# VHH binders against WD repeat-containing protein 86 (WDR86), part 4

Target 1, 376 residues: WD repeat-containing protein 86 (WDR86), of Homo sapiens (Human) (q86ti4)
Amino acid sequence: MGGGGSALRVCADHRGGINWLSLSPDGQRLLTGSEDGTARLWSTADGQCCALLQGHESYVTFCQLEDEAAFTCSADCTIRRWDVLTGQCLQVYRGHTSIVNRILVANNQLFSSSYDRTARVWSVDKGQMSREFRGHRNCVLTLAYSAPWDLPSTPCAEEAAAGGLLVTGSTDGTAKVWQVASGCCHQTLRGHTGAVLCLVLDTPGHTAFTGSTDATIRAWDILSGEQLRVFREHRGSVICLELVNRLVYSGSADRTVKCWLADTGECVRTFTAHRRNVSALKYHAGTLFTGSGDACARAFDAQSGELRRVFRGHTFIINCIQVHGQVLYTASHDGALRLWDVRGLRGAPRPPPPMRSLSRLFSNKVGCAAAPLQPA

## First folded at step 16 (VHH; from x1 with S30D)

Design n5
Fold by OpenDDE, look of step 17:
Structure n5 (fold): chain B 376 residues (1-376), chain A 122 residues (1-122)
Amino acid sequence: as target 1 above (376 residues)
Amino acid sequence: EVQLVESGGGLVQPGGSLRLSCAASGFTFDDYWMSWVRQAPGKGLEWVATISQDGSETDYVDSVKGRFTISRDNAKKSLYLQMNSLRAEDTAVYYCAREPEYYFGWDNFDKRGQGTLVTVSS
């Protein structure tokens, strides 16, 4: 009966549900976006709110914390950049005509997806839209970006890759691959029969993994547009994905998490114990952390699949989780951010791979049986 | 347009009972999981109970287990919450909420009514 450890800290300053949680690269700060139309910066050291980011006219849908700036997007159709020290709004990115659902900051570019059926790229510093990606027939939900240097140096890829590739997922059932430099749709990934809810990229492999309301995960070659694999064991919407060491972890509305071999599509493990949908996943140091609609977070041994701990305290769905060091961060639609001690959950160090006794390599002394020279 | 209209709230003494009702319209009611959520004064939104499309599955927040019963009548497009042994801590605005087909961030419980106030006081 793993003692549901008490939270180290409860941060309940938001007046609405928290939709997203972003951890700074250095792990020293957290950014939360809320239904109350605000974002908050928090110190991980003491759980204190460092800044209140006020300015959005509607709920904050997503946020991303960088070292030098915070970014938020909102149902007010805008994206905002904030000073992380002062909490002042530095820039408002205007152009979307509906809810901005996701943002991604990479290579001094801001990418956004919206219910206006477009994705956009903005200059972070200038605040100007550099490209609009138009082609989806419905809402654009998820984004992933592959930088130019992560793309193979093939001649065809070089021209296409000058600005990298943006991959979008949409409620129209498709994912699209865009050339960032030209704004052109490079590929349309067709196959899902439901909305594409989540997306992760294997950049070295040029593979995209998409999760959908059709209960499938699909792997795609982002260059050719070819569907490589279909993962078909979930019985509900695939809500979240994480790619770790050639393993794909998927959280689903079917209340399970599954672990898949990325290369073969084989399900190697199913994690059960959730009473509702799995809304968030985070792999950390051999432990799989989950957030659920049942208001609980869980820690599983990633190898054995064993439930190690249940974190109880939230009163609504956990929308996002982060892990840094020995602390688990959970953000919930109950309006609270909770910090949990995850010490002792470290999976047993993998026994060193058995030293393949080098001894067996030497024994194939192919006895060159000198065929006796039959005397002529 | 999706509409959810809650009713049945009121003032009740500790230990008393109350039955909440929700009338649903504007969507295929029996295709969706339905939930009750509540918001106490000064607190965030709390999930209370959920019921499957056909009513075969139910779940409750721990604090209400054994006291509250969620039910539905698909023919009437109605959701119910029977609340027994009410406590002061149950004081809240109660909302009928349609469960989304998928849970994805901010769109969770995006369809709920205006709520009905339940006050448990001596």
Scores: ipSAE 0.208, ipTM 0.658, lowest interface PAE 2.4, mean pLDDT 88
Fold by ESMFold2, look of step 17:
Structure n5 (fold): chain B 376 residues (1-376), chain A 122 residues (1-122)
Amino acid sequence: as target 1 above (376 residues)
Amino acid sequence: EVQLVESGGGLVQPGGSLRLSCAASGFTFDDYWMSWVRQAPGKGLEWVATISQDGSETDYVDSVKGRFTISRDNAKKSLYLQMNSLRAEDTAVYYCAREPEYYFGWDNFDKRGQGTLVTVSS
């Protein structure tokens, strides 16, 4: 097996584990959120900390970096927006009554999920809650968003879906599809027998993929609510998912990553080098990068499954990874952000997506004759 | 209410031995993998050892292999770490930690004890 290289840079300013890492759209800045109650902005050019974002009164659980603003959420029940140049807090979003686990900024909207059993959408500019999505019987762990322009454009569907669709996953074992404009639950996706931990959308096929503590992945038509496929070969919780064209990659507590054909549910490869759970995945330019509870990141050739490199240096679980250009970024519960040179690790190119996905053939996405969006 | 209580730390000379214990309550101990995690003064968290639900599988960070032994007693709801041939670099607060259910970053260390200090010095 290939030995790991040394990190290009070790950024150890945080005084607690790093829970999440977000890269700016242009790739020039990084945002880290930490158990020390702070977030930090970093330059990708030189690895220097550019700002310390102080204000949260508990763990920063998740973060998302945009062009001119940073967003953080916390166990203090708030979300904050920060100016990336000055580090000043520009807005505090209050209303959640428990841990805010995830946020997503999209279409000039801020979405959040919480242990208070709700998801919410907020006006980014005004700081006020626009809608509350209530109906889950337990914590809302994860979310994804489908914009209005990605949905069927029929008058019936467009009327109900004007603000797009939010998909949420919960410890109650369900996912739910919400009409953002109305706040109504359109579908409840039932089938998992454990918490829904991770969720990705295939927007052309209107398909959601959910991973669960029940060791399965399930595919769903988000318009009809129909369960399309069950992916059953994992032997532990499915912690993370990545959708790449027509392939699903999944990382699991069973210490493996699996690659599946999205359209058929067939497992086509298993990656087995990890000594612990696989906590993070990122596909980039034919290479599959992983982060693990064994404190190592790894790079595999995605097509062949060959382990190409092991990145050693962290001392505890890697919570999040990102890849941009020729650099792998790893964030760990050891409190360090590490940057690794990955030049020359390019694997086989990703096959182009088929012109028409087979997943579209299992839905009722036909014209105005199709049923309107409806709550579950 | 998950509770994990570590004990057995103290001051010891290099080359000495200590046995750490962790008493667990508030959950079904038999259903979870358990770990020891340590933090040296001024340093980040370091995973030390992990043991499966029934004790059939164990793993250790390389620096402690052959010196430390993790074990569990499911009847007593207890986790142990036998530490032999201690070195100054083993000086740390040692935490007993339960396997997280969800792996959401912040959750990976939330189910842990208060820690017990081990100091290895002359």
Scores: ipSAE 0.604, ipTM 0.847, lowest interface PAE 2.0, mean pLDDT 86

## First folded at step 17 (VHH; from n5 with Q53E)

Design j1
Fold by ESMFold2, look of step 18:
Structure j1 (fold): chain B 376 residues (1-376), chain A 122 residues (1-122)
Amino acid sequence: as target 1 above (376 residues)
Amino acid sequence: EVQLVESGGGLVQPGGSLRLSCAASGFTFDDYWMSWVRQAPGKGLEWVATISEDGSETDYVDSVKGRFTISRDNAKKSLYLQMNSLRAEDTAVYYCAREPEYYFGWDNFDKRGQGTLVTVSS
C-alpha cells in the first residue's frame, strides 16, 4: 500500500501524558487534558496552542470542548469550566470526594461520574449540583445521556423519561439508569461479572451497549432493564465501543477489534494487526481508525477489514483519537498530540445518503455513536 | 496499596549489560501482565517490553529486540529486564508498570514504580 503521509504536526507542549482529546463541534479547536495537571486549547487551522488551562491540582482525567467553553475534570475531585478565548477559569464545580473520571455536557447540564461511587448533574451556569445519583456499590466509571425527546413515548416511558435518562457504568459490575429530573434509579442492568468500562447508546436512546472486564459486550433495553444480547467472542477486557447504525465495533485488551451485528450479536469481522490492547476506536466515512498500546494508530477499510495504513511516531499508548475532515488526531501518554493527513484513505466517495431521519439522529444525539470513544 | 520498586540501574559503557529488577507488592502479581517503560532525558514515555501473567508471551519495542529480555518470577513477585549490548540511546529512567485494570487514559501508567536510572556513556 502506498502509505504516504506523515504527521502534519507534532504538538509536544504537555509535560505529561495526554489522557483525553476533544474536538469542538464547529471543528475549529481541540482540547487536551493531561497528567501534568493542565489542559490546552489548540487551533485546528494551524495546530498552534491557543491557551494553557491551569488550575487543577492533579491529573486532568477527561475533557469536553464546546464552541464557547471548555470543561475538564480531575483527580483533584473537581470539574472546571474555562473560557475558550481567554483561557480563564470561569467556574469550579465542587462536591465530589474522589477522582472525577468522566463528564458530559448537554442542554446546559453537566454530568459527572466519580470514584466516590456517585454520578452528579450540575447546572453549568450556576455551578451548583442539581442531583446526586447514588446507589452504585463501587466507582462510577462511565456515563451516557438520553434526552427526553429521544426516548419512546409509551405510557411507562413518559414517567421514566421526564427530564431525560442518565446511564452509568461501574466497577460494581452493573450499569444503572437514572431519572435525571428526580435523581432516582430507574433500572439496574445486571449481568456483567466484571467492571463496566464503556457504554454507548443507540440513537433512539433506549438501547445501551456495555463493555466489560468480563470480556463481554451486553445490550440492554434501558427502559425495561431487560438484557437483550450478550456478545462473547473477545478474550480480554472490552475497552472501547463504537456504534455505527446497526453495527457495533469493539476494541479489546485481546489486541483485536471486532465488528458485530447489533440486532443479532453475530461477530462478522475481526481486525487483527495490533501488538497490544486496542485503546481507541473511531469510524469515519467507511474507515475504521484505531489507537493501541503499541503506540500506533491504524486505518482499516471497515467493510473489507483490509489494513490501509499504520501511523507511527508515538512512543507509548494512544489514549484517544478523533477524526475531522481530512485529519486524524492522536493523543498519547507520551505527552504528544499528533495530527495526520488522512486524505485518500476515505476511498471513493459514496453517494450521499437520502435525507433519512437516522442520519440526522446520529448527527444530533448525545451519548450515541457520535459520542467520543472512551478508551481506558 | 500497589507498590513497585525498581533497582539495578547505573552507569555502563556502550556494549555493556545491566539487569533491572522490580519488586511487587500490594496486589496479586500472578494475575497481571507487566511492562517496562522508559523515559529518556527531555523526551516522552516509551514502552519497552511486556510479559504475560504466566510468562508465556513477551513483546518488545523494535529498537530493543534481540538485546533485551523481559522475565518474571511469580513466586518472588518480581519482574526483570536483562539489557545486553547497551547503546547510548538506551539511557533513560526505567519504570516497571502493571497492566491497568480499567484502561482509562490516566490509569494506563498509574500503577508504576519510581524508576531506576540507566546511563550508557563512555
Scores: ipSAE 0.597, ipTM 0.846, lowest interface PAE 2.0, mean pLDDT 86
Fold by OpenDDE, look of step 18:
Structure j1 (fold): chain B 376 residues (1-376), chain A 122 residues (1-122)
Amino acid sequence: as target 1 above (376 residues)
Amino acid sequence: EVQLVESGGGLVQPGGSLRLSCAASGFTFDDYWMSWVRQAPGKGLEWVATISEDGSETDYVDSVKGRFTISRDNAKKSLYLQMNSLRAEDTAVYYCAREPEYYFGWDNFDKRGQGTLVTVSS
């Protein structure tokens, strides 16, 4: 009877549902975006609200916390940059003409996706839009960025990817690969028969994984545009993806999480325990954490698939989860951020793989049989 | 335009019963799962019950199990919540909500009505 661990802390200061949760790179702060039109900065040490970020004219859809700044996007068609110490708005990025769905900060650039059918890139410091990516026929939902140094150094790739590659997913059923420097569409990834809801990149492999309402995951070469593989076992929309050590984890509307071999597309494990859609997942130190529409979070042993713990307390869908150290963070549309102790979920440290005795490598003394010098 | 109109709320004594109704329009009602959600004064949104598109599957929050029954009439494009053995803690604004086809955090249950107030008081 896995003791439903009580929350360490309940942060219920938002006046609306929490749509997204972002953890700072150092793990010391959290940023939440809410239906109440505000974002909040929290200390992970004590769960106290450090700052109220007020300024958006509509609900906050997404947020990203960096070391020096917080970023929020909103249904008010704007993106905002905030000072993480003072909570002051530093910059407003204006240009989108509909809901901004997601943002990504990388390489001193701000990327955004919107219901206006565009993605955009902005100078973080200047607040100016540097490129507009126009070509999707419907809403742009998700985005991922591959930096130039992560791309193969082929001469052709270098020119095309001088600014990196942006990959976008859309309700038009396609993903697109964009050259950030030129703003040109490099590739259109066609194959899904439903909306592309989620996207993750395998940077070393130049592979994109897309999840869709068509209940499939697809792997793509982002340079060639070739579809590499289709993962066909889910029975509902693929809502979230995570790539960990050549394993793809997928959460679905079919109430399951699946683990796949990225290279073969084989489903190696199915996690069954949720009563509703899996809306969020996070792998951490051998444990798979999941959030669901059933208002519960769960911890699974990632290798065995065994359910280890259920976190009960939210009263509505968990939209986002983060893990840092020994704490699980859950954000819910009930307006609460909850902190959970995840100590003891770490399976016994696998005994270090037996040190393969290096002794056997030395024994192949290939006896160079000195060919006898035939006497002259 | 998607419209959901709740009705049937009111004042009731503890132990009493109410039946909430929701009239749906502007979409293909029988293609969607439907839910009831509620918001008590000063509290966040709480899920109450969900029903599948054909009514074959239902689910409830634990606090209302055995007391509440969700049902639907697809011909009438209507959703219902029969509430029995009402308690003070059931006091809330009740909303009829269309389940989204997919869940993006911010668009979850974005299609809901104006709500109907249920007050349970002696």
Scores: ipSAE 0.455, ipTM 0.788, lowest interface PAE 1.4, mean pLDDT 89

## First folded at step 18 (VHH; from j1 with D110Q)

Design i1
Fold by OpenDDE, fold request of step 23:
Structure i1 (fold): chain B 376 residues (1-376), chain A 122 residues (1-122)
Amino acid sequence: as target 1 above (376 residues)
Amino acid sequence: EVQLVESGGGLVQPGGSLRLSCAASGFTFDDYWMSWVRQAPGKGLEWVATISEDGSETDYVDSVKGRFTISRDNAKKSLYLQMNSLRAEDTAVYYCAREPEYYFGWDNFQKRGQGTLVTVSS
């Protein structure tokens, strides 16, 4: 049982729990959002705080770091855009009337979900709401976006998908697919008997995977609205999902992570060792990293399911994890960001399966038996 | 509205015992796992103990194992923490917390009481 390596660094500058952690696209910076109403930008090189993002009037629920800007959303019903260099607030997006739960920036659009039962899309630059997605009967929790170019070029899909598709999950037990351009609900994905907590898209397959408090994962065709598969082996709420190489990883309140074949729905592996709920997942280079309510992060061999390392040091639930290079980042409700060295966790590259020597296939010389020339 | 009211805190000598209580209201108590969390002065929150909805399962942070006992009375909508062999490092504000419904980061500590102070000092 590999010795719980000490954290490389502990960043405890937040005065409240950290609710979310976002890694920049280039992996050079991290953004944390906290219960203290602030966000912080960090350098991944040295773990130093680069900027304090101060302005929200309530706790930061979620955040996303882009190359040119940071985005935060809050219980103060607002979203904020920040300059990543100066830490200054560039824009406040106002319109939601309840807690903004999650945001997503894609294709120069800002998407948001809220407890006000709506999702919204905003112009990043103008700060104006471009569309409101109204139709959920309860809180909108999660969202995912499929860009237009990721959608099939079918004539029907082209018109519907000019702005892409937004998929939302709600406490009303449904997911909805929205046409971003029109704001219209394209599909309502019905089947869950509990809140949809998490959502991931298989963009090439036009498939959405939803996790729910009903302990199931469901796969959906986002174009047709058809339920494709139901994954039923969890015994608690499905809290987080990750899709990697046609494998779905799910973290659950049942203290397990499961790996599923996306195409068949077969559970191929169960990762056990958590003492509490699994709160975060991240796959990286053959290793599955988990965060848990037991205040520990873990590294598993993704193929074998073997626990490789436990990262101990946090004192409360790890809400989010990120991995870049050889460093694991964990953000906890204890108010700390921790950096961990994950070197050496890479299982020895399994030697490529021995190239079955293709040599033997050639030998079937079908002897053309020369039919005897019957003498004329 | 979810209400959690902690009580039973106080000053105790090292090696002493204390029993914390939490009165819950405003929700179906027996549908939720419950936890004790604590915050030492100048430190972040620390998970202490959790109990299942029916009390059949319990778990503890390693530092309190064998010393603390979490229990619940669903009929009384009450959560308890029996603390024995108290140490100076157990000094903290103790909060009764309902387990989150949706397990979002910000939801983890929203359903808690005002806390009760436990001071372990010679």
Scores: ipSAE 0.841, ipTM 0.935, lowest interface PAE 0.6, mean pLDDT 92
Fold by ESMFold2, fold request of step 23:
Structure i1 (fold): chain B 376 residues (1-376), chain A 122 residues (1-122)
Amino acid sequence: as target 1 above (376 residues)
Amino acid sequence: EVQLVESGGGLVQPGGSLRLSCAASGFTFDDYWMSWVRQAPGKGLEWVATISEDGSETDYVDSVKGRFTISRDNAKKSLYLQMNSLRAEDTAVYYCAREPEYYFGWDNFQKRGQGTLVTVSS
């Protein structure tokens, strides 16, 4: 098939695997977080490293890049905020007692999930914790946030949802919905028989989609706690999810991506070609991009399912991908960030459907489905 | 706790052979895919070979196909790599790795041993 596309650039500055890759909302910068305990900022204009973010005492598990600030979390139990222009650490968020697995900056709040069995919300500017979300019986792996304006204004729900709702997924097999203003658990979403690895919100539709080691995806009403649908055709852990205009895309340890109708649960397409798990996926302009444990990224035509290109060059697992403009970015546990020219891979031109949710999708090794992108 | 202990590394001449072993404990060995991953001096991690839970499926990086054979013995909770026709480019620390349970990026290489050094030199 592919015959390998040459990378536009190979960025090998990290001295350890790259665990996550985040694109700034304005598309000007990339942030990588690494096993070497550092993060790095990169320019999308020329692919050059423009800052080294040094200070974490253990590997960086996850990162999120905003236009003016970078955020990293680590196995050193801290979160750090960095100035994008100078690379200097502006704030250290202390309080977690184990690995901080995921973070999310939304509505001027910093949310975190940890192996200490809690999630937390922090004041971005003050650095202090404002709430602890305790109740999970095991590690909190993923999180997503629904802002107050995305929730109904019914009088009784309005007080419960005043600060918005945080949704968390855990190795205890549940997801939980938390009232951010009070710290109280609003709902426990029970049904999975394995760890909840990934989570997407369809806001303002109030639906959460969860993917699990039990090989299912489940849809939930986050207000009532009701399980709405079960998506059962995968034959391995569901590692990553992306919601695109009433379609759910899922990447799995069964080496496939599946596309589902969000409203019915019907699987409408299966994408095959991978030799190992599919840990990263991203839909962009009619093309489905994937990253795999077989060290290859791939591009499929989303409509037909046809494999269009294989991106070879990495030597170990691809942990995360991003697409911006005509460039695919891949980050790997081999320590390299690679940039690939994807001009000429677009599907037939058509207006993209409005995306109802660009909520941050967080999965264990992946993958850029959760981060919003701003295409040119 | 998961424990993986590699052995069998050493100095060997080009064209020679070595057999690497990995003893596993602290988990149900036959429930997991296992891999060998190597790191040459000054280079990043490179996947070498992978074997399924029951040994029925194997896969190799192209540079070692036909020269290396991955195998496992579930009764002895052991993973092996038979390395034949060794080349200088095979010089690396070789790690035995278990597949991650949750597939986080940082978790992909956490369940591994300390490594065994293979040096191929004339």
Scores: ipSAE 0.730, ipTM 0.896, lowest interface PAE 1.2, mean pLDDT 87
Fold by OpenDDE, look of step 19:
Structure i1 (fold): chain B 376 residues (1-376), chain A 122 residues (1-122)
Amino acid sequence: as target 1 above (376 residues)
Amino acid sequence: EVQLVESGGGLVQPGGSLRLSCAASGFTFDDYWMSWVRQAPGKGLEWVATISEDGSETDYVDSVKGRFTISRDNAKKSLYLQMNSLRAEDTAVYYCAREPEYYFGWDNFQKRGQGTLVTVSS
């Protein structure tokens, strides 16, 4: 019975559910966005709130923490940039006309998706919208960005490469690939029969993986728009995806996590233990961490699939999880951020497969008994 | 518009029983999983119970297992929570909530009623 480890710290300063958790690149700070319309910066060292980010007029849907700035988006249709030291709002990005669902900061650009059916890119410093990506027929939920230098130097890629590619997923059942420089839709990825809820990119392979309410994962060539594979074993919505070392991990409303070979689409492992939907997952150092609607986080051995630990304490759905070093961070709709010690979860290094002693191959001395030539 | 209206709350002594009701309108009730959630004074939201669209599956938070029973009547578009052996710690505003379609954090349980207050006190 793996000892349900007590939380190291409980941070319950939010007055509403926490929708998202972002870890700083250096792992020293956390940013939470909440239903209470605020975001909070936390120190990972002691779990103290360093700053209250107040200014949004509605609930914070998503957030991203960078080294020098924090970014939040909200149902108030705005995105805000914050000073991480002072907590002051530095910039308000206005232009969306509905809920901003997700944001992504890359290459001094801010990307956003919205229920207004658009994605947008903004200059971080100037606060101006540089491009609007219009073409989805319904809400844009998820987005991913591939930088120009990550794209193959193919002639077709050169034109696409000047600003990189933005991939968006929508409730219209499609994903779209956009040229960031031109704002043009490069490809429409059609095949899902439900909303595209999650998206991850294999940048080196030029492949996008999409998860959908149709219970499938699909792999796409982002350059050609071709559907490469369909993963069909889930029995519920695919809610979250992670790509690690040519393996795709998927969390689903069917209460399972599945591990797939990215190249073949074969399901190699199913993780079962959650009582409700898997809402978040994170792979770290051979361990798969999961969050769920059952208000528990779990740690699995990623290779064996064995449940190693259950983290109990939250009272509502865990919306987001992060891992840094030996600490698991969980954010819940109960309004709490929890820190957990994950030391000792590293599976014992599998003893190197016994060196098959090559010694046995040599002994078949086929004694060619030279039949004595009887003298004629 | 999705409407959820809770009723049945009140003052009850420890060990007592209450039955909460929720009337649903504005959506296809039998297409959705439904839940009860609660919020105690000064605390965050807590999940209490969930029931599948056809009522074939139910789940409960551990603290209420064996004491609470969630049920639904799809013909009446109603959700129920039978609460027995009530304790002081069960004091909360109880909300009827539609399960989210996409399970995004901010979309979770956004469709809920105004709630009904349950007070367990001697």
Scores: ipSAE 0.739, ipTM 0.891, lowest interface PAE 0.7, mean pLDDT 90

